# VHH binders against Probable E3 ubiquitin-protein ligase HECTD4 (HECTD4): the designs that were tried, part 7

Target 1, 370 residues: Probable E3 ubiquitin-protein ligase HECTD4 (HECTD4), of Homo sapiens (Human) (q9y4d8r3627to3996)
Amino acid sequence: SGGDPTYAFNIRFTGEEVHGTSGSFRHFLWQVCKELQSSSLSLLLLCPSSAVNKNKGKYILTPSPITYGEEQLLHFLGQLLGIAIRADVPLPLDLLPSFWKTLVGEPLDPEQDLQEADILTYNYVKKFESINDETELEALCAEIASQHLATESPDSPNKPCCRFTYLTMTGEEVELCSRGRHILVAWENKDIYAAAIRSLRLRELQNVECVTAVRAGLGSIIPLQLLTMLSPLEMELRTCGLPYINLEFLKAHTMYQVGLMETDQHIEFFWGALEMFTQEELCKFIKFACNQERIPFTCPCKDGGPDTAHVPPYPMKIAPPDGTAGSPDSRYIRVETCMFMIKLPQYSSLEIMLEKLRCAIHYREDPLSG

## First folded at step 26 (VHH)

Design f1 (from o2 with K30S S31D)
Fold by OpenDDE, fold request of step 27:
Structure f1 (fold): chain B 370 residues (1-370), chain A 119 residues (1-119)
Amino acid sequence: as target 1 above (370 residues)
Amino acid sequence: ELQLVESGGGLVQAGGSLTVSCAASGFTFSDYWMGWSRQAPGKERELVAAISTRGRTYYADTVKGRFTISRDNAKNTLYLQMNSLKPEDTAMYYCAKGTYDIFTGPDYWGQGTQVTVSG
């Protein structure tokens, strides 16, 4: 159904600093972000390179005209980015570097960004740029015709020729110039043809309309002028963080409570178990522990001692379980997600620790679902 | 102990130039973005320029094109070159230490250096 997508709520900022101190809040942001990324909304598109295992899983803003509803959603996406910054909650977004460049107002690299986003088109363009004579052009055109049902030249029905048309990222054939459908690619204009294709992709990647909407949303949360302080990568890291868990960093930002020490046997089992976890399991663990899958990988505490403030949700806290009833090995791990606190029983072995941790990360329902 | 010591302020005529400096100590200077804030009489303190750890800069619209912020990490020193000064630029100028990023704002300011621009 071609209907405009709608979102169900508005976020109002009351002038108070939004802190990602609530696990439920962090989870909420993640859920909203996931909804915005849903295929039903078509706001984001996998980059073409993803199809050939380059930059797999990376998205771009869909390069198509946007409806009013879509514009509002993009604005909302911008707001989410701002909230992520303000609340220090990484968002589960996997967006191509070109997006971040456009977001912070940096120009795209016509080679690098094209190659990253659409390696096939990049190679296609390079082929036309690298041919040395008409014979090579003919061969190339023949090759293309064999692959993409190229149209026959009206003047030479037996010679496959390219025309000044190309497919958009959404699969629509467009003219690269006025009356491009009637203009054949020839030796004399092949470079113009290549340049036109590059220009098309770059325009699609720039996606001025969509980015404008996103920036407007972002600007409602943070001063956009401050973005000059950040590189595209820094912006990505600040909003989305890293998609993997650094255990060393986590360990360095862990506090032990109620007399627990890092050297305690069950604590050693705990870290040993995490070391055995896959990144997926680690992400699930973090989700379990603080209701987010991603956590910051940098902290201002580099110069600070134990009294230095950490970036939320750090520090992780390990505490003993509530109550003393029953054998430690029979107890389950509990968490206070708002505090990033793990209540950890004194399990008697690494094996039990592993079992209990895996149980915790796989079988426990989202606290917001209850 | 963390210290930021500003210098270079003074009286200048409109259209003139002035460079203020900030000597930083007590923290790893290179790990933080630094900035200049100013406070005019009866006005709130405002960030007018900032420089990241990687040398990216921010300028308020009121000073853009006239002021230049720079840093020397080897000397733990922050600079603000002010050109084409206006009476409206009259303020106490404070060196500001950044925190996690530019959005979190500074967490420490120097004692300030007075800049007065006469009409």
Scores: ipSAE 0.749, ipTM 0.922, lowest interface PAE 0.6, mean pLDDT 89
Fold by ESMFold2, last read:
Structure f1 (fold): chain B 370 residues (1-370), chain A 119 residues (1-119)
Amino acid sequence: as target 1 above (370 residues)
Amino acid sequence: ELQLVESGGGLVQAGGSLTVSCAASGFTFSDYWMGWSRQAPGKERELVAAISTRGRTYYADTVKGRFTISRDNAKNTLYLQMNSLKPEDTAMYYCAKGTYDIFTGPDYWGQGTQVTVSG
């Protein structure tokens, strides 16, 4: 495998450099994941359903023949998934459930997975499956022609027709069978046409060549045989966590420093304010507080493990501010992101706490964040 | 108080079958993956089968197709059905309790039950 551009990075994950700069390590992983999902790299493609606001922001592996360099980058993606497991740092990757199915070796469902990935194609196929006679087929083809400029029939140029072609997920027109550009959809072959479109999309989602590269990278870090014990969702949760912040879990994994107690008034204001936050605001709070988009959903300490078995970044720590400057209500919230520590003034009301928290998460917005 | 109590071991002829079981107490059985480890004389302990909280299974290559792990969450009992036994399967078999995380190894073992396969 000569020429692996990520080799030095892999050594760093197993070296001691990571422990001394844990905040920068998490930010680095965030940046790498953002770049892997960028359109300029072409390794990941937004799923087609996102064009109609379904599964918005979810990616699949780009269905295309891969170069050796792209193969190595996909191998690196697999290694990142393994490192997420071993380091207990969730990756901010937004991958469609079909990816996780193919990763763990679970077969794709030709109805559900097509519907999730490409609802427009799913609906298109269902229309051809639901027609009852040639008159309905002609009406459907006329409807399609009115949207995409009619293709002339060689035997009846004034009648709408469809041919055995379809667009790939990357927008390229392909033949659905040998000489498909010259084969008209008719009542006799409409079911073959619909099945061919389904098959095209399912092959694109299965993406055997790319998934093999990702699995090879993952297998260099963890025993792939263990994947038989995980559902696709469990694998996603274990590597990427939830894009949703579970506030009750966060509260349960919070420790109070220097004489603070959960029942202190300003601590109750703090949690009350966070309960009023939207999930978008909670994600910004997590970014502000520990410089990450996601935090792990599980921690061994609540499963009967020792308190020292906390999974980073847990626990969150709430501490008094440094120093004695002025009125508490005039101070700003400060954080030590590497320690997941919130230096929280004793604000006098919920309204002030909410104002100050919103100030912290909005006035600290980094255009590169999210 | 955590307890894992194995039973069902014994002497069996090569090619025969045997079921071992493990009664668990002192923890919420359904919350943890469970498994069977074995140790032959002079060899390291190896995990031969595991089952997740949702019933998904792992088998070591040396036993795949011959052994079947199962769990009964209502009875807090783990089972290992062993078919087509070979002399190489002779070992002490230990019930193993996992954590919530399959990538973390077992954290508790029972006293074990001896399985001896005569040739």
Scores: ipSAE 0.377, ipTM 0.783, lowest interface PAE 2.7, mean pLDDT 82
Fold by ESMFold2, last read:
Structure f1 (fold): chain B 370 residues (1-370), chain A 119 residues (1-119)
Amino acid sequence: as target 1 above (370 residues)
Amino acid sequence: ELQLVESGGGLVQAGGSLTVSCAASGFTFSDYWMGWSRQAPGKERELVAAISTRGRTYYADTVKGRFTISRDNAKNTLYLQMNSLKPEDTAMYYCAKGTYDIFTGPDYWGQGTQVTVSG
C-alpha cells in the first residue's frame, strides 16, 4: 500500500496542478491582502491594544453587523486562505491570535485573548474585579468620573457613577443588559458589570457571523474537518508563513545549477551578505527574487529522494549569469521570479556582493526580468 | 525500509471494546501525522481517525466519542482504542503514515488488521 494521498480524504491538493507559480500571481495575492487590511474596506480593524503599542499592526475581523457585500468579501477571505494552502503561497496577513483560534475552533481564553486584543478594557475590568469593599468601589467610580467631561445634566448632581453601558470596539455605546442605561453600578452588582463587559469583548472577538462567512469560504477549498488537527499558530504559519525570513531554512532549500557549489567564493559572499541583512532587507530580497514577502516554513522534500517535489517557491536556484564575458563586478543581479532563480555574478568581494544585493532590493530596477 | 505492522484485531461482541496498534519503523515517526483507515466489505476505504505530531486529533462522525487515537513517539507506536463497538464497525483497519502537512493525504499504508463485531 502507500496509495494515492487524495483517496482517503476525497480531496485533491497539489499546488503545482492547481496554480502555476508566477511573480504576477504572487504580487496579485500580496496586493489583495494589502487592500483587505486597508481602511478603505472596513472588514478588518486594528486591535484596540494597538493604541498602546501592544500587538501593533495586528488586525481582527471588524465586530459589527455585516452587509451582504461584506459577507461575500469575508467568504472571499476564507477562499484566499484555502488558495494559500493549495498553492503554497503565504499571505501577508497580520491577524491577531484570537482570529486563528476562532478559525480552527479553539475556544478563546477570557483572560489572555481579552488582554491581547484590548488591554485597556482588560485593565478596566480587572479594577472592578479586584476591589474588596464599597469604599474602594466609590473611589474607583470617582476616578472614572474625574476622567470625563461634565456629561450629566446641569440640574442634577454631578456624582461619580458608572452605568451598565460600554463602548463597542467600533465606538458605539451599548447597554450591557436590558435597560442598562438606567442601572447604576453598585457594590451588589459590580461583578455582574465586570462580567458583562468581558462578555461583550469576547463576543466581539468570537464574531460568530463573520467567522462563519470566512469558514464557509475556506470550506469551499479545503475540508474544514482537518482544522481539528492544527493549532491556531500552525494554521497561521501554513497560510501566512513567518513574518520573518528563516535564512537557515532558505539555505537548506537552495539548489546550485551545474558548475556551482555552495563552497564557491561568490556563493559564500552571497550567504555572508544575506547574514548581514536586516529582516526588512531579507523580506525585500525575497520579494525581488520570487515576488512575495513571505515564503513557506515547511517543505516535504525531507520525505523522499531527489524526485520529491519541493513546496513552491522552493527550491531557490542559484545560476551563473547569462551573457558574454566581462567584469563580474560591473554586472547586476538578475532573477527569474517564476522559477525563484538568482543569476549571480562572480563578484570579487563580500563588499561588492552587499552593494549589488542592496541595489537590487532597494531600487528594484527590472526585478521581475532579472 | 519503511514498515507499518498492525496488530490487536479480532472478534468482539457488540458493545465491547478493542485496541489495535501499529508498530512503525524505517522513518522518524514523530515527524509525521498518523491515522487509521478502515475498509468494510463492499465499501471504499475511509479515514476514521488521525493524530498530528503534537497530538491533535480528527475523528470521522461515525466514530466520534467511541474511538480514541493516540501515539507513543518513544515506542514508534500508534493506537486506536475502540469502545461501544457496533456491527457496522466490522472492517479491515489500516495504519496510515502521513506527511509533515495534514493537507496532504497518507503516503504509506500497512497490511491491516481485521476487526469483527458480532451481534
Scores: ipSAE 0.405, ipTM 0.797, lowest interface PAE 2.5, mean pLDDT 81

Design f1 (from o2 with K30S S31D)
Fold by OpenDDE, last read:
Structure f1 (fold): chain B 370 residues (1-370), chain A 119 residues (1-119)
Amino acid sequence: as target 1 above (370 residues)
Amino acid sequence: ELQLVESGGGLVQAGGSLTVSCAASGFTFSDYWMGWSRQAPGKERELVAAISTRGRTYYADTVKGRFTISRDNAKNTLYLQMNSLKPEDTAMYYCAKGTYDIFTGPDYWGQGTQVTVSG
């Protein structure tokens, strides 16, 4: 049946106190986010500048007409953002700042947001804006022609020229104005041409249709009016957290159980090992320990102490392993993800600790399959 | 001890203006978003305006365009300028201390100041 795939999601919120305290729940959110980012859905697109800038690996919403099914998925994405806020579960999403601006209702910066999203187009536009005479324009057109983006002038078959067309982010050539395919870029209209390209990209980045769907979903979970209180960055942090693990913060929000102390030798090995981990490894560790890749970057706790309330999933808990059978060095690290608890054997060296931790973070079974 | 002390309430005619103030003490005022909540007789308490630590604001639809919230961190004082007052604005107005974020809501309120708008 040639129908659009329909996805039915039913998220039930019981009461006002929804917390992401369940490891399974957090894992579920993680999986859903991964699916939404999958190439099969084509909802997200790597920004053109993703390879060259600080925004490496950042996505934008695909700037194309959306089907009903896609709209529903975007709505669901909005709901996930709302859930992230309500449940304090950071989502593993890497979306460009322009998305967050649009989400909170801030206008895009025609220079900064363009540059951040598409440096090539940015530079292209700037080239046209910076030319001082017709000779420079001709030279620029020749350069563009050499890159196979220009056509020959009908009046001068050997003179390369640009037309009022440009490629969308999805690779489609579109007219920048009515009958743009027949309008040549000349000295008199070069600024209009540049402006039109900029406008195209900004419209694509704004992506009103998709963001509207996302906002609708978000609005079903939280009052959208409250978004005026947040900057785009604050919104990103509140929903997605930091893309890295602050080990000091984690340590400050760790509790030791059943007589363990921070000064215990194997605990020192534990922290020593984590200090040796890459950020990727640390993220895997957090995933292992609590079923999420990201954790909150701030906590409402006063002193970070054990007696204060922490934002979930904090505090991390370190406890002895279950049972006493066998040498400590032969035991494996186990976790209770729902409690963010690590059952840590008394390994005899830092090297063993490191080995066991690396083993744990790379060979964990899917908690949903176990 | 944490304290929020409201002042400036009173009786005002419809169409009139009034400014209420809140003096905060016992916590780092600048570190929290602050807000004004109101409660009319027989109604639930509602947040009508809020201001973030960075000066971003929220207004309920019922007061948008008429009320202005502001803060002076140096004086640990929160303000609410109310213009074009309506009888429906009659309520006890409470200064509210924010928590983790605006979505979590406030965790502390002052004793309130009564605002009465006569028709």
Scores: ipSAE 0.783, ipTM 0.939, lowest interface PAE 0.5, mean pLDDT 89
Fold by ESMFold2, fold request of step 27:
Structure f1 (fold): chain B 370 residues (1-370), chain A 119 residues (1-119)
Amino acid sequence: as target 1 above (370 residues)
Amino acid sequence: ELQLVESGGGLVQAGGSLTVSCAASGFTFSDYWMGWSRQAPGKERELVAAISTRGRTYYADTVKGRFTISRDNAKNTLYLQMNSLKPEDTAMYYCAKGTYDIFTGPDYWGQGTQVTVSG
């Protein structure tokens, strides 16, 4: 942008104007994010390091030329990030730190960001950077060739060699320089070869065209100039929330409704059961209870004293169940997701509480039912 | 008991420099972004500089390269160093307290300190 930034002074407003509709809106955003991360769109690519269990499940913007339709989808992704900020609804997007760096304009680290995105290419480059003489280069090239030439063809040269080519993150073989398919890696140019591969990957991670489209969409919702005040991590947290559930934070931001106390036996069973949950189970619990997979990273309540000004979805509320039907142990856990409210029966044991909680998160109840 | 007290304003010649400061009390200073807004006669109030809790900064294009914002969390004090001042910089300068969220504008201002830049 080239103009002076301005934004309106915010006014304080009160009320919970649309909490009832927030559950369906959050579910819609969840579905959209799942579709954006699906392979059917080719918009996001699992980072190559995930193949060796590094940054598993993390995506980057697919580094390829973009069509008009892809540009519009990336613009929409930027708008979703802005909407997440304005609506305080974290998006369940699992994007690599390099994406957040490029979004806020922080330069990529040529060592760390390459290693995080594509550890195999990082290691490959390091092998060429670390050899000490021509004999080691020949041994390295022979090792590489044996992985690609299990059988010989009549057109193969007598000697294994590497050429100035490499695979893109999308699997396309490209030349690293003009006529690179005809240039052999030799002792004299091995450092240029390693640098060219590193440069290719950094350009793919920088992904200028795609990031520009995302920033354009984001800029239609928020003033982009404010991104200078955020670290990449802060931007991720502001739009997507925490990548894990902090039980102590959740417990500290839970309110107990009329007649309930934190020291009540079934409340102690409730927290005891959650302490036995894996992080995957805790995320399912959050989805069951408030229809989100993530929670915001900030809350005014950390100042102590009166803390009623929580950001959504906080606070979690635990309330007695509706009605007087039957034994507590025969009842099901109900939720009101728009209020993050758990209608918790007075179960008689930790074992029953654990069973009922696991049932609720695996055989999802309608969150709007009582 | 929340207070923002600005000081350091005054009359300065064009091309000169000034530092204004803001003493903050009644809240946990380190938990909020802070900034400087200004209001010139006949104009709307404008945020000219801001600083996050972690020290990252924003500057309006009209002051970028000439103004420097800083904070001292130990002294609960916000600073604005203004260099190469122009007559257009003449305004009442207000210390602004933010929230936890930089995308929410300031929620409190001091009484301000006048900066006047003569031609």
Scores: ipSAE 0.384, ipTM 0.785, lowest interface PAE 2.6, mean pLDDT 81
Fold by OpenDDE, fold request of step 27:
Structure f1 (fold): chain B 370 residues (1-370), chain A 119 residues (1-119)
Amino acid sequence: as target 1 above (370 residues)
Amino acid sequence: ELQLVESGGGLVQAGGSLTVSCAASGFTFSDYWMGWSRQAPGKERELVAAISTRGRTYYADTVKGRFTISRDNAKNTLYLQMNSLKPEDTAMYYCAKGTYDIFTGPDYWGQGTQVTVSG
């Protein structure tokens, strides 16, 4: 479909105070983030290193010219980051460190950030930098030609050579300099060639146009001047949290209702079951319980406690089920997502607890029903 | 009991320098970002400088390049070095204790120290 994607996207945020106390709101943010990361929008792409199991699952902003619609979506992404901060709702985004550096205005490291984002290109550049003579260059060019059939110069089919072109992260071949398609890599200019490739990747990672749009959106929610207070990592943690669940932290920020105690047998089964869960299962549990995949790993209260203010959605609350009808083992786990409350039957064994929890996290109910 | 006690305020001529200090007690000083807020007569209180737990700083545009915030965690003390003072810098200066992050704002202020800059 040769048509330019058109985005009908217009969202206005009012100066209203936003709190992450609503399960439906948290779910909404989650859904929006998923849509923004979808392949249909192509705003984000996996970093090249991901293909070779380095920084697997980490995304970068797509380094390509953006349409007006895409700019608006990026602006919206910035606003989402701001909302995440204001509402204390971690976003399920996995963005490469270079993104966060650019977001907070820190310079990229031409070695480290390149290596993290595109290890293959990094190694490629290093090969050219490390050759000692023309013979080694010829050998390297021959190797490259054997791997990339597309680099066969129509003008010299018998001598493998590189030209001053390189593939962008999106797969487009671009000239590294004016008329680069006609300039052969030779011993005299190999270092210039290597430097040009490095510069290309750094420009792509810097992605000034896209980051500007994101920052503009972010700036509409929070004062950008305050970003000087945060490192890139701190910014990431503040907006996205950790990609794993800390059970000890969760347990420390759990309250027991209606006479339940941490030492109750079925409560012990509950925690025992969670300890047996994979991180994926734990994330699903959190999603089930409060409509978030991620939850904060820090709290102003530090040690927890019933009388201390907690960062939303904490504290988690465990309560008895509604009603007393039927055998506990026949009952299902229910949740009030807005309250981060688990209504937990008195299951008779760890095995039953595990089964019921796994059933609960697999069959997600309507987030609006909580 | 949480306490923030400011000192060092006074009268200074325009173009002069002054350092104000804040002695903190009753909480783990090193775990929080700290800041200086000021309130001029008839104006709202404003954060003019802040310093993170890791030493990153924020300055309002009005004081950037003239003021320097620093902290000594061993002494539980916050400092604000003010250079090239202007009459518009006249205000009550308050030591501010940070909360969760810089975006949440401070949750506690000292009694303040008066800084007066004469024209």
Scores: ipSAE 0.778, ipTM 0.937, lowest interface PAE 0.5, mean pLDDT 89

